VH-VL binders against q9vpl3. Designs and how they scored, part 29

Target 1, 224 residues: q9vpl3
Amino acid sequence: RGKINIQRPKAPHYERARVVAVTQPKYPELPKAKSCFKTRAERTQQQQENPYNEIIAREVRNWLDHSRLVAFFHLSSITADDIFRVRVQLHKQNLHLKSYGSKIIEQAVKNTRYEAIVPLFHSNHCIVFSPDPEKTAALLRIVRRVPQMVLLGGIVEETMLSRNQLVAYAQMPGLHAVQAQLVQTLSQAPGHLIQQLQAHQNSFVQVLDVHAKNQMNEETPKST

## First folded at step 1 (VH-VL)

Design c8 (framework fv_fezakinumab)
Fold by OpenDDE, second read of step 2:
Structure c8 (fold): chain C 224 residues (1-224), chain A 123 residues (1-123), chain B 111 residues (1-111)
Amino acid sequence: as target 1 above (224 residues)
Amino acid sequence: QVQLVQSGAEVKKPGASVKVSCKASGYTFTGYYMHWVRQAPGQGLEWVGWINPNSGGTFYAQKFRGRVTMTRDTSISTAYMELSRLRSDDTAVYYCARGDEYYDFWSGYFDYWGRGTLVTVSS
Amino acid sequence: QAVLTQPPSVSGAPGQRVTISCTGSSSNIGAGYDVHWYQQLPGTAPKLLIYGNSNRPSGVPDRFSGSKSGTSASLAITGLQAEDEADYYCQSYDSSLSGYVFGGGTQLTVL
């Protein structure tokens, strides 16, 4: 098993695409069930109008401002069908799965308290929003069954949490008392939390990069 | 201002190797992929590959696999492209270009270009 | 041959509207990948003209517009000016090739 050299690289989107494309079983084109995820075409069309970018950015901001639970996920070789399934499960719990372009996120969070999340969006990602922080446990339960969704971190009650902190938060029996303690602890080292959050993102990007390279090497005909 | 300064023109014989440099300034070097695109005289643009300056990861067009090596020196914000086993048809202007991604996770564009480096392969 | 197909040349008189087409396939433009356009003046490096199908970078006049539909993209230039004489290239990504692809380029002549 080749030593995955986990160095800090921003995984190129294109390599990620290759990995996803190669790892995605060519399922017979099932009738493109209108995956709740905007097709690339739909996303592109929405992005064509500059004015729309601003609108979407505002939407993102609104989600961020009105959510008490925000979770950031890296998407690794996930199919549209998988995303749809997850979306349905999440929706049943009043969890809203969204995906936005990196530039839109940047625009949305520019000069805001959320600016620190920008680095998380340099890879394939999705965001889950909820008005209810008590849904954290439900969220984690659902996504545990989806290996393609890797938790990077999140925001609970306006506090940035690392992956481990989110997991810990979800396991806590008394939300109010523990939340207060957590917030207090987290408020003391916001920089460290952000760093940890970013570290997870970077690690995933590195893994993707390595995988992409390996695939490339396999495709390189051994010049005998 | 973003600037990409490339090394000077090169004349090489067939079978030789050439290494072109691209020094980046005016932005965070490790924050953007560096692409290489070539253009043969009187011909169109051809994508060669990219390097992730942060990780050193590379991806090459199928046509150049086995002959091209892209590297970087982050300490001086410089990207390198080495092409080996040169042929006459490798004669081209080679451009470094900064890559950017906008909406799509899979598509990018080149927002800044170097001035190009002419590589001439002649017997 | 370029993966994306462009007309080799287009011409127009000053003030006219010209359109440059870029035809792809289901593995590139038709797959939903964005199309970008570059202008290359004689003896110079390409310059980004349009990104993301229809977006203009700062400094690019509003005379330039891009569109995409199906497996094709188009660059429109209104109010053609002498300074617009250049080569124009469309660019996208091709999933089958796992790489960026360019059109063959279109030489625009202003008559």
Scores: ipSAE 0.000, ipTM 0.491, lowest interface PAE 11.1, mean pLDDT 81
Fold by ESMFold2-Fast, scan of step 1:
Structure c8 (fold): chain C 224 residues (1-224), chain A 123 residues (1-123), chain B 111 residues (1-111)
Amino acid sequence: as target 1 above (224 residues)
Amino acid sequence: QVQLVQSGAEVKKPGASVKVSCKASGYTFTGYYMHWVRQAPGQGLEWVGWINPNSGGTFYAQKFRGRVTMTRDTSISTAYMELSRLRSDDTAVYYCARGDEYYDFWSGYFDYWGRGTLVTVSS
Amino acid sequence: QAVLTQPPSVSGAPGQRVTISCTGSSSNIGAGYDVHWYQQLPGTAPKLLIYGNSNRPSGVPDRFSGSKSGTSASLAITGLQAEDEADYYCQSYDSSLSGYVFGGGTQLTVL
């Protein structure tokens, strides 16, 4: 085990693992033809990829367990400079923006109460973590100016909240005890919450579908 | 050795509230989730919820949301479960039980159990 | 009603083998969540007997074993002894409820 109970998220551990990953030698891509025979080097590479995924999955679990505020976002196309500016603004409020692949998130939350969130990450996404749930208002104020980030929902005090519940929490008067009580009262089964969060994803898809159909209708004008 | 010592039996009237305590010893209290499980007379086990003693975060089974509150006091390594608006069908033995380490998500089992607190709700 | 289904009772003679089943659904055991087993002697708190489908904690005899397949799990007790007479509960996690779920319990009688 050897694991230390650290109340704060292990951001330094993730950054170190990330630096190591990007500085590691580039291995040849796995052959597209599926062969039963693999060289010793290919097996070693495959084995090394599994330990890396586990390190990052552990980092995700650490962030989830040590953060009293976790917010999930759909992330549309955004420039590196723009996301960097957002990350800096969030950092000033002790809010930590992270992006993980869906495979890693699935590995991180498998067999945990968070497993139901996996469908939220079937497209581009990002997560914001903080040890301070009172920063929810600051978070929403910052992301309100970033249209590429669409709030899907979150976890406050380890309770799953829909987008509307999280917004309500952020707007509560600065009475920490009252806000904590509200979170407990509003808590819902993750199954129900995920249906609400998936509805937000489906609404985004619906907007794209409607736009496409409107373009078609403009070529065949008619009124009812 | 790990021990979970619970408060004594209580008799309450319908509509009242009860607060059960669970004092932990023999391990790092903030390192493990604390769960509450109840058992009505002659019935099976029913999970009530958990508290993360490190963060104070809680999660309750759907059936008990709005009626149960879990808290802890890290200075005395004690967890509490308060159940309000008691009904006769809340009569049960209430157990506290240690879950997995919060740092590595739980495997979903309870390795050490308190001896239980009988809560009787009668008119 | 219990979420996981167990037979209400099972019986055997000393030295025999008995098996207790635990049947779930796609939201719990079928979703890949581990199954754990608890032994409850009359008048006592439950005690962890098997965790992670098949692992024994220190002090549990190797006569007890667990297995899991699909949406079901089984607890096997070989070399049955009078002291094994107890209630046995399976437990898993349910993703749709976002909570821990128990079987209804099985009373083992040693004849």
Scores: ipSAE 0.000, ipTM 0.421, lowest interface PAE 15.8, mean pLDDT 76

Design c9 (framework fv_fezakinumab)
Fold by ESMFold2-Fast, scan of step 1:
Parts: C-alpha cells; sequence; structure tokens
Structure c9 (fold): chain C 224 residues (1-224), chain A 122 residues (1-122), chain B 111 residues (1-111)
C-alpha cells in the first residue's frame, strides 16, 4: 500500500491524482537503439499502452482544465532520482510535474482550444501544472537548479505566453491588472507564438546539450 | 548561528593542485546549496560553481570546467573545492557561500566564509 | 571580464545620496532574474546587503534600497556615513550561461 490514506474516502479527483503522481515509482527510460526494429520491451510497452491512451488523455485534459498555470519544458536526459527530487520540491509549492507521450498529448488536445501546442512536444518534454498562477516565480526558481529542464513557454489563465513573458509575469506580483493585460495581448495569434516557442526550444536545446555534456565531464560521484 | 569555517592559506607552484575546505555549522548542511566564489587581489568577484550537498551534484562556470572539482562530506558538514593545473592568475581569495533556501529565498548568498588565500608562484 | 556592468567608482559627501548602477542584458536582468547586492569592507568577506531586487536582510539600515527596471538595477544609499566606504557588487543569474554572474564592482568613497 502506498502513500494514499484510505481513511479519507472523500478526496477530490484532482487531489488523488496529485498524490498518485508524486508517489509513483520512477523508472529510467530505456535508450532506444537506432533501428527499424523495436526491442521486445518496446513492443510489449507499445501493445500494453495503446488500450489506455484515451484514459491517460483524459487525465491530461483534466490537468489542463483544472490548472490556471501550465508551463512547458524541454527535458534532457536526467536520472530517475534527480527528477523525483525535483518533483517533490515542485509538489511542496503546489506544482505538478508530468510527462506524457506526444501521441497522448495530441489525443488530449485535439478539438480543444489547446490543439496548437502539439508541435512543442515533438521532442523530449515535460509539463508543470498548477491551480495557482502566483507560483510561477517559485517554479522558475526551482528549475534554475535543473539544467536538464529548459522553459519553452506556457499557458496562464488560458492564454499562451512565451518564455520571456512567463518570466516577466513571475516578476510582477501584485500587479494583477497589468498582468491580465499582458496575458490578453497574446490571445490573438497562437500559431505565431507556437512558432516562436518552437524556435526558442531548438536554440535552448543546443545550449542545454552543451551544458549537460560539460556538466557530465565535471561530475565526480564522490560521497562520504 | 550559521558559520562557514574555511581552511588556511596555501602556497602552490604552477601546475600543482589545491584543495580548499569549508566546514558548515549552525544549520542543516544538506538543505542548502554551497557556492564557491573567488577574488583575485584588487579584482572583483568571480563565481566558480555550486554543489548540492544532499545529492553531490555540481555545476561549474565554463571557465573552470576541466580544472575544478567540488565534493562534500556530509558526516562532517564540509564542502571542498579542488582546483588543478594551477596558474599564476589563479592567485585569489576563495570563498564558500551558502545559497538561501530555494523554496523561500531568491538564491542570494546569505552567509560567506572568511576566505582562503591561494597563492600560485614559481 | 564581468558580465554585469557597474561604474568602477562613485563618491559622495556625508549625508548625501549616491546611486550605483548595474547593467545587464536580455539573458540575465532583462530576462527578469533577481538582482542581489553585496557590500565588501576592506579586508573582509562580502556581506549580503540587498536581495531579490529591493529586500533588506535584518540589520541592514533602511537608507540602503534597491530597484530594478528593464535590463538594469540600481542601489541607492542615502544619508552617507563614513562606514559606507566599501566595494559594492551586484549579482544575478544568466540563462545563457546557466550560472551566477557578478558586476565588476564599484568602490564608494565618502569624501
Amino acid sequence: as target 1 above (224 residues)
Amino acid sequence: QVQLVQSGAEVKKPGASVKVSCKASGYTFTGYYMHWVRQAPGQGLEWVGWINPNSGGTFYAQKFRGRVTMTRDTSISTAYMELSRLRSDDTAVYYCARDYDILTGYEEFDYWGRGTLVTVSS
Amino acid sequence: QAVLTQPPSVSGAPGQRVTISCTGSSSNIGAGYDVHWYQQLPGTAPKLLIYGNSNRPSGVPDRFSGSKSGTSASLAITGLQAEDEADYYCQSYDSSLSGYVFGGGTQLTVL
């Protein structure tokens, strides 16, 4: 039995999802060989995952519908232990780190106002959800310590924001009217914003790759 | 009462290595990042890198990659910075500094050690 | 070379006001990252003076204040005292470097 307390039977669906997400064991992704043939593990996973795609897509839609802050990140290779520690730090601030396959995201957002975000997820990615947009500053402070996560942009109060606009939003606490106006100006051209975020992603992926390679060269696993 | 106590002054020849220590007390050592900052005589501050004492994870400024190694010993609440292949322009006072809590602070360096003078001369 | 630009020196008379500027770029201050200020008295380690653009740690007099606008930040010192003679450094975070950056430092002389 895990961390979920059965003695509290009237937990809302959203809160249950939060506990499950934080307490679920993390497994390192098996690197894919460059081949036209899939490994047995990949075939088994593909077969088992297909019947549940709609269930996971509904979970994604639920997160989008209940979150006033959604932030999109490019994610480079990171250990299971490190990403779990980041997830715990984010959870303490009511920020929920999720990772979904591009097909599931496409299925989740198809025929919704969020359909334009699909191109952001053609590479390795993760998403942070929160019901509290005031936590944007805390989010950005935490991810500064995670060079494997590069901010691409996000959604605040159903409006797409670029990376720089999210950073600006985080630095304007107590200016709700100004923040609302900034958010409103960006509702006019989602396609153009997505193109900017995708270009930004490509640039920062290159910077992140250099950083990660340099950090790997510097890492020495010395402990007490 | 937070204190960061650094090791004593060192004199090294070019090409040698130096290892500076920083012993923390008065707080939970594994709860805060530790930074290293240097200052050459009469010059400004230069950030070297950080270590997460909990995980042992490190990140170094590009200028020092390949020459610096940061480690820690949680049993004695001590952080170490080792700089190799020393040059005369590595002569500086090396400071350790505690990063404020990531969840409640702004990542300011709230407590500093008194510094360790490293002199590199031939 | 320092990533953030500060004037090398400023001076003022006791009781006067001085302002020390800190100029960055779109990858640091311009990207919205916080600016912190440190005071370094001769022969001592730096001491945190201002954090998060405008906040004062306990023990720092209210005559020290900070502000940030666009790609720049400023430290203002009012009612100058002789004990304010020190070097002042600004610090921020740079996203392109994925690291912390300092200004070149400003020597304050109280004439």
Scores: ipSAE 0.020, ipTM 0.519, lowest interface PAE 7.4, mean pLDDT 77

Design d1 (framework fv_ontamalimab)
Fold by ESMFold2-Fast, scan of step 1:
Structure d1 (fold): chain C 224 residues (1-224), chain A 122 residues (1-122), chain B 112 residues (1-112)
Amino acid sequence: as target 1 above (224 residues)
Amino acid sequence: QVQLVQSGAEVKKPGASVKVSCKASGYTFTSYGINWVRQAPGQGLEWMGWISAYNGNTNYAQKVQGRVTMTADTSTSTAYMDLRSLRSDDTAVYYCARDESLYGDTPYFDYWGQGTTVTVSS
Amino acid sequence: DIVMTQTPLSLSVTPGQPASISCKSSQSLLHSDGKTYLYWYLQKPGQPPQLLIYEVSNRFSGVPDRFSGSGSGTDFTLKISRVEAEDVGIYYCMQSIQLPYTFGQGTKVEIK
């Protein structure tokens, strides 16, 4: 009976949505299990069946669908004060730092083109979302001062990029300038710039595929 | 600064109940869980149970199941552990500790309260 | 319940010398999510425990880099490269892969 689904919202701030859901509950608490003793596996299964997980997975998918910039980070131990400071700096640049469990990420990207990113989230992680891909340079400038966050890769304009490709993208001029450079390049050497960008994009996808296939072998592909 | 501040020492008779509080500050209370761990004099650490401040879900250690209740008051950012039918072997320092898990991240007790001594004697 | 066994139970170290503590679990602490649910805590006299290492090898905020954790499956080690006076106390390993969460019996580290 309870339709507590939010309609087509703009990409929400994860922490704000989480706080709102808790401070003003719209639904009764889930009944407790007969047994209070559960393994980690049982708790994981309980989370899979938790309706809150479906809501959060839908939120993740909404963020992915409405963000033209998505960056993936490994997150080492960080204090609440330090992460808050980072969130504030990122928010000023329309960059939104989110943390989601691997099961929720898997649920959100299952049967989508982003399914290949799941292996990236088997260690401690966080994700930064933005509707503005030109903020990549600002993102890297801010994160450079946060040693606890290590860039793994990302998605720009729905194209998967490796760490090195994201860094290179951040150093490129903005979209308007890139279009101007493309015009000049085409007048001098047709197609060269496009070929280079395609090669880099294919390389990132290959790295993710190799990483995913070697997940159980504990063998990481050599990074350049 | 993340802080967990616990209530003062308690002296109880066998069969009585004790309710220990743990007031959280410096973080979003409802985004984390609270664990309760006790330590008998001269002994090691023993896990008692866990409560989610997000949804109130609990899990209790078998040794205390049926006589413990853990609750969380989100309006005051305070967790409680109510232990009934006290025995002499419940004499211990009781700690609350924050569970740093965020939706399937690993739980680990990153910040601890100062401890509450509970003495059960005749 | 998963049993956590620490060795040695007591360790006296000359300042500046290394120290090593072993922790063995009765079952693998590797979860299907790829994480290993093993943690190290230090309890100084009269204080609550404090987190040193989470998920086998990650140092908690403010923990000196002379502390390092390693291991996999059921066998884990905490190393202190150069023991200092502030490092005295009782060290505990903990697992959180299975309820109930369980701790090792503790290793007392003191200065000679």
Scores: ipSAE 0.000, ipTM 0.397, lowest interface PAE 20.3, mean pLDDT 75

Design d10 (framework fv_ontamalimab)
Fold by ESMFold2-Fast, scan of step 1:
Parts: C-alpha cells; structure tokens; sequence
Structure d10 (fold): chain C 224 residues (1-224), chain A 121 residues (1-121), chain B 112 residues (1-112)
C-alpha cells in the first residue's frame, strides 16, 4: 500500500484471507469441500465408517454432474494451513478443491462414463471442480505456485484431456467456439489418456517422494 | 510497513558473478513472490525472473536463462539473485519487487530501492 | 512474448492541465478469469518504480484520485486529470497475463 500501510490488520495477510473465506457464503450449494490432506487415522476411520461411503459417493457424483471442468492432481505432503490458502484462492475463481478416498471414487464412478479415472486415485490425490470451463487458465495459474499439486489431467465439457492438452486449452482466448474446437481437436481415447496420466503420476510420485524425504531429514520446520 | 531493502552497489569485471540480496520486512514473506527487474542506464524496465517464497519455484527471462539463479531464504526473509558470466550489457540498476502469490493479478506492489551493478573492463 | 507499445514517448504538460498516455498490447490481456492483467507504474527521478494502477482501473493505496486508468482487450489509457510537479517521471505499462512479464518502453512526463 503506497509508502504507508494505512490498513493495519493484527493478523498476517494469510490469516485475513482465512477469516474472509470462513465467513463467506458457500459456493455453490453443493457438498462441502473435503480436505486433500489425510492422516493414517483418517484413512482408518473411513474404513470403519463403510456405511457412509455411499453418501459420500453420491456427493462425488453430484460434483461430477454439475462440473464442466474437473482437474485431477497428485498431492504430495502439504500442511493444513497451506492447503487452506490454496482453497481460498481457488474458491474466489469458482474452483472447488476436494479429496476423496480411492474406494469412494470407485463407488462414485462405477457404471458411469468416468469409470476410467479410477486408476488415477491409487495414490494421494485431489480434484478441482468448477461449473465454468473457462476457469482452466485461472486454475493452472494458481497451482503453478503449489508444487505439492501435480496436474495429471482433467475433463472439460465431458471430454477427457491429458495434462498437455489441458495446458493447451488454458492458453486459448475465452471464446467458447474456439475452445470447443480445441477440445475436439486435442481429445484422446480414454485408454491412451489414462496411460499417459498414470505414467506422469508414477514419475512425479517417485521424484517428489525422494525430494520430500530429503527435505524432512535436512530442514527444521520454518516458523516466523 | 512493507519494506524491501537491497544490498549495496557492486562493480565487477566481465566474466565475474554478482549476488544481490533483497531483505523483506513488514509482511509474511512466504505469502508473496519476488520478481527481479533491471534497468540499464537510460533504458526501460526489463523483467529478469520470479521466485516463489512459498516453494522456491522460479521462472527466468530467456535473455539470462542459464546465467541466473534466484533463491529465497525464509528464515531471514531474504531473496537473492545470482547473475554469472557478467557482460558489459548487464550494467543496470537491479530491483526486487513483491508479487502476491496465488493472486489472479500477479502484479508488483512494492519495490526495493535498487542495486547498481556496473560491469566494466 | 507480448509486446507493449506506449504513446507518446514524451509529454510536456503545463501544470494543472490534463495528460493522457496510451498503451497497446500485441495480444489481449483479458484472462478467462474475467480480469485484465494490465498495470501502470511511475518511476520518479532517482527512485524505484511505484505502482499506480492495477488491473486496468484500480488505484493502488495512496495513489491520488487524479490518476485513472481505462481500456480493454489490447488498448489502455492512463489519465492524469491535473498534472502536478510531483507527477514528473517515466510512466510504464506492464502485462502479467503471460510470462515473461513485459513493460512498455516508457513515457516521460515533464512540466513545461
């Protein structure tokens, strides 16, 4: 703010964003976003709560049915505060970051056109949903600053796209006709797309796992 | 008060390296990225590159690609730009500038005072 | 790379009179998120650049209301309703829709 900070919030910028996000009306009136980060305890609890799996699977189907943009990410270790920051930024762009267990995803998409995505979710993952496919560029701009989220691919206007195709789509001007033409031109067979996405996922998982372990061994937790 | 304070002027010979620092204060360092912009004498502004203070990701301008390294030390809230294989056309005032991470805008709201780097034979 | 072209390159203004600076981009700065990634900076003699206008038309904190920005797509204008002595310097437009970030060549504003 110019030469003098006229606005003097007691909280850091990050905390202000958190408070604003919490007080804002939910968008849309769809199921509440679930955390991308899951502990061992949370995974154990989900297995014990098997009767609730169908309820959560219906939530996933609802998101898929109402979203014209779905992006799939591999998720490396990230703190709750960091993921919350990402959620706030995504929410402002009508982008909804969610995470569900692999079994829930399988139950949600079985016997649907999305069944081919199940192999993507055998490792840590999260999904971003939006009713607006033009938000693909905004999504990629935000996640470029989050190395823990690695783009695997997505679905735009019910068409499965690889990572490279989704990046190409994001670079187009906001004309629906031009974007629809690009999607049609770049589209791949589901089998070929899944193979490409799995290859990327495996490579990134290996690299990030080694890097994360090295950082945990060397670095003291950073705190202000 | 947001403030970016840069290291002092440097005079280097062609082929040498220079490391400019930019110390941030008055805000949460990891919530904003740092851009480096240079200005040759009597010339306009030229973007050099960007670093995320959150995760260390960098993007460098093509003209300096391979000769520049940007780093950020979150423990001291300090960003660095290391430029190698200096040439006479690298003579410029180098500025650091804050850029809000994850914003849709990616604009520079506060700038350091500048560091003059002179490369002369 | 996106090329930013400013006109005029220099401008001499009588104190209290208006000034207008144009900026044209080689491609649209309108993003699919609905925002236009155009910014205006002022560099006063011997000082670093300072932000005046962000996202085409929004004044940065502490910037006098005599400064206004307008435009869309590829054509943008910065207006100063009444130029004062402290407004002397070089004005730059900038785009951040695409890496690398690029600046216009600058417009020098002087008092007659």
Amino acid sequence: as target 1 above (224 residues)
Amino acid sequence: QVQLVQSGAEVKKPGASVKVSCKASGYTFTSYGINWVRQAPGQGLEWMGWISAYNGNTNYAQKVQGRVTMTADTSTSTAYMDLRSLRSDDTAVYYCARDYEGSGSDYFDYWGQGTTVTVSS
Amino acid sequence: DIVMTQTPLSLSVTPGQPASISCKSSQSLLHSDGKTYLYWYLQKPGQPPQLLIYEVSNRFSGVPDRFSGSGSGTDFTLKISRVEAEDVGIYYCMQSIQLPYTFGQGTKVEIK
Scores: ipSAE 0.000, ipTM 0.416, lowest interface PAE 16.9, mean pLDDT 75

Design d11 (framework fv_ontamalimab)
Fold by ESMFold2-Fast, scan of step 1:
Structure d11 (fold): chain C 224 residues (1-224), chain A 121 residues (1-121), chain B 112 residues (1-112)
Amino acid sequence: as target 1 above (224 residues)
Amino acid sequence: QVQLVQSGAEVKKPGASVKVSCKASGYTFTSYGINWVRQAPGQGLEWMGWISAYNGNTNYAQKVQGRVTMTADTSTSTAYMDLRSLRSDDTAVYYCARVDEWELLDYFDYWGQGTTVTVSS
Amino acid sequence: DIVMTQTPLSLSVTPGQPASISCKSSQSLLHSDGKTYLYWYLQKPGQPPQLLIYEVSNRFSGVPDRFSGSGSGTDFTLKISRVEAEDVGIYYCMQSIQLPYTFGQGTKVEIK
């Protein structure tokens, strides 16, 4: 007897259909037929002024503004079926996989604190958004099984983190959990106590460092 | 009724290769991964590696990396473990066990009956 | 690799009496997702291992209520409230917080 029914796959069809509906991309209508002849200069101007790019750039800004977790990935060649299955797994954890063109990304982040990410998108890429930063651990567990997706870095609580910093963040328990573990460690066998205490102290120091960095980032914009 | 049925016992000479099969039934094969765990005579359990029936991704234990290949055939719902360059210390009972990839659960809920592989000259 | 250490290695129990098995890990099995990646398996003579307890304290389907798991961080306990003849076998703890997955060396439970 378990509290969790591990036979969930018995009736997956309904859940799969529902998730598919939620994760489906938008399809905008074309503004002008391609049958019309245009000069090279006119075509170049039209591409630079493309209203579609601005609309999608606004969508990217909205995702950035409303997500407390943003992770950037290099995406190697992957089939549509495989990426769809990854998207389904991510969606179950409130993780939203999005792919945008490099020009759209550049337009979205221009004149923002995130402008430095533009070089990450010169090749195939994708971005995962979530309102819940505690889902970083779930994200990395899912991506561990997808060799086509390579973590480049991300943003947690409006703070830009490198790949190694995101991995470290995912491995840290929350502040309350770290404090609880430290108390529990004090009651454990003496033979392993010192190593566990130092490990928890290191985790606690990392949590404090992340918290301090977040506080500094919050204070710096306000002080300016 | 979930069931994992493994191939029969094998006796091999050092340097040979062995391919063990694990046929799954009673569930959606592609929603789960298959782990391979071995047990030498009178010894404990040793994890050898994992394969996703969903996308074919694998991860192998360092001790067997370079000598092992794990595959999955979705048309027959069968996973395979091919271990090459066999040594006497590869003598063990080899088990397959499933893991839930849809829920990302890391426990082995159902196990095959085991395949005895004996490596002797 | 995470090292899993079980004590005792062997335990003889009078039928109907309780039994307790300890499992200690070389590092914490608590993940930032709030889960503790510790599992208990039983291998009866001549059979494959079978899952008893997942994530420290949750009984797997079909596992009798006499089995209970507890613990946190690096120190875990499996308790059998009243050992029955069918409980004879070797008990293993396992961690899955990092690869490779590792098992304890096993605890043999037998009836006096």
Scores: ipSAE 0.006, ipTM 0.484, lowest interface PAE 9.3, mean pLDDT 77
Fold by OpenDDE, second read of step 2:
Parts: sequence; C-alpha cells; structure tokens
Structure d11 (fold): chain C 224 residues (1-224), chain A 121 residues (1-121), chain B 112 residues (1-112)
Amino acid sequence: as target 1 above (224 residues)
Amino acid sequence: QVQLVQSGAEVKKPGASVKVSCKASGYTFTSYGINWVRQAPGQGLEWMGWISAYNGNTNYAQKVQGRVTMTADTSTSTAYMDLRSLRSDDTAVYYCARVDEWELLDYFDYWGQGTTVTVSS
Amino acid sequence: DIVMTQTPLSLSVTPGQPASISCKSSQSLLHSDGKTYLYWYLQKPGQPPQLLIYEVSNRFSGVPDRFSGSGSGTDFTLKISRVEAEDVGIYYCMQSIQLPYTFGQGTKVEIK
C-alpha cells in the first residue's frame, strides 16, 4: 500500500473536483480588516515571479495563438513511458502534447480571450496543440487508446468546445469532403432541372398532338 | 474477406479529368484510410495521397496537389480519386490501398486490382 | 523527399538459391517511438503490390518464412532464403516516416 503522502494529497479526478466545487458552501467572506502589514504568509505567497515562469507563460500563449486546435486533458495515473508513447504518436500527426503548471497557465491566459480555460487546470493536465483543426479526429482516435487521458474540452477555430462538442466536431466530415459533396450535389442539380424542363415540354407536345388528332377526327365529314 | 474493387479502365484526352472509384468491402470502412498509388508503365510506384474514411481528411503528394481530389463515401464504402488536368505523364495504373488508421499502421495491407488510365492525344 | 535506393534493380536467381535486395534511404527511418518505418512489397506480374514485410523485419500475415527483412537506420535488406517460382516479380521498399511516402525503384526478380 503506497504511503499516502498526506502532505500532497493526490488531486481528485476532475469530475469529482467539479462536483466538490459545486457542492461546497459559499460562505460570505468576512470583511478582513485591511491590516497595513502584509502577513508573512502573504509575503511568502508572493512567490517571486520566477522569470522562467514568464518565459514558459509566453510559450503557452504562443502555442495558443498559433493553434487552431487545442485540446485539454485530465491525466490520471499515467506512467512517463505511456506519456512518451502518446507524445510520439501525437507528434507523428503534427499534434503537440504539452504539460504546464496551473500557475503558468493562469499567468499565460490572464487578461486574454483564453482566461475561461483556467478552471480546467486544477488537476494533472496536459494540452494538445495543433495548427490543423482537421486533426481533431486523429487526436481523439489516439487518446481513445489512452484511458488515462480524459478529454475535458478544447478550442477549435477560436471557439471553445465542450467534450461532447469536440467529439461531435471530430465526427463531422472534413471541410473538403463536405465541399466535394456540395459540388457534386450542385453539379447534379442542372441535370435534374433539364430533365424536368424536358418532361414538361414533352408532356406539352403530347397534349398538343392529342388535340390535333381530335380536331382532325372532328373535321372528317360523316360521308352519308 | 477484405476486398477493394476499383472501377474500369479509362482513356482520356489531355486536359480532361478522370475519376476512379474504389469500393471497399469485408471490413469497417470508417476505421481505415485509403491510399492512392500510381504506377506508370514500366515504372515504379508513386504515392499520390491518402484519405481518411473516418473524417474525410486528406493528404496529397505535392506533385499532384491542386489537381487531385480524394473523397470517401461512407454510405457506399467507396473511395474516389479525381485527377484533373490530365497529362500524358499521368498515364498509369492507379491503385487504391487500405491503411489501418485506428492502429496507426502505415503499411498498405490490401490493394485494389488497379485502374488503368491512359492519357492520349 | 526521402529517396529510396534499391540495389540491384534486377536479379536473376536460380530456383532454390538465396536472393538479397538492398534498400537505402536518404534519411534515417528510425522514429523516436523506436519503430523503423520501412516496408517491403512484392508486385507479381499483372497483380497489385502485396505487403511482405512491415517495420523492417516483421512478416505480414501469410508471408512465407523464406522472406526476411533486416537493417537499421538507412540500410535495409530483404532476403529470400530459397527463391521459388512464385517469388517472381518486382520488389519495392517503402518509407512512411515522412510525407510523402516514397518507394524504391523496384527490384525485378526473375528465375533463371
């Protein structure tokens, strides 16, 4: 039984964390007397913005800004070897698997359009980036084989998608396929129109012929 | 049994387009991709591109890029390769070949019988 | 593009004798995942290509044990321990580590 590190409890599964977060009673914050002196705890919590963290935060922003597909995953108990394997598989598809600290992500997305993703990073997580939104299906295919990776949501073409929406997106035919289908449909439309037009013309001619024949029959004098 | 059945031979003039079909049977169509490979007379094999039957994603060889369109119809389990602006050097036997996308395998395990496309003036 | 070079381009072999075909790639076909993305195909006369070997040394299902693949990095070899009449055709190596996929020139194996 591995010693439960009581000092660093394993972060709960994202779904559990979500439930706990929603069920936690919100107590009104008592007006903290603005003590003029920052408590030692507040000073120590001023974690010196490690210049390194800023660099990494910039990197994260760059990835976000240049990616048309971003997928967020919760990582359950996964081995380094498994992560590496997945990373390689993803890389082969021009998908880039990255893992960043929650604080770094917060710093990276602060005051940006991506700020809404911060709540997704309360547990062990990884992010997959891609410049190609069409790789969504490939991504999902790869991660389906990795039960330790749980899809939380993503960003596709600057739109935030839920897990379900992302899955649905992946199931959609590619843009080119849809375009091809559209072109095919459009190409068939004129043929159908022509057929309909011809059908009407033919019917009209038939009606005229019948009328002509009837008139000829009426003009034939009954030779008494 | 896995089978890929291609459309019949085509004779086209330069500048025309040809559409070759590849009907798949004996497996789950959407779990695999289709590669297209051509072979000029007396020459080797040339990869043209692939299409995912799952989502319709395509990747084309640069040499045919802009002239080729690959499509997959999941309802009929049929892949299509449309090659436009045909040239004499496009004369070849065209093959469709299956690739397992789910297992992320890159080899072509099953091939169609080939479609001869002749481009002549 | 990765260039695949096969040698020889033609081979005439007496039935029962061994045959060896070399394939060299212009770049390493070893991926970071530890796999080497080299494949061997045989195209029999009047037939489409068929897979023989995948990832350098793995025989595809139904392929006789007389076929073996070896190599690493940029140098690969296909060996036939005892050539049979049914082995006549053109052998191609293929790489898939990088797009576009590229084939060797092909090696025509004939029976003397």
Scores: ipSAE 0.008, ipTM 0.491, lowest interface PAE 9.2, mean pLDDT 83

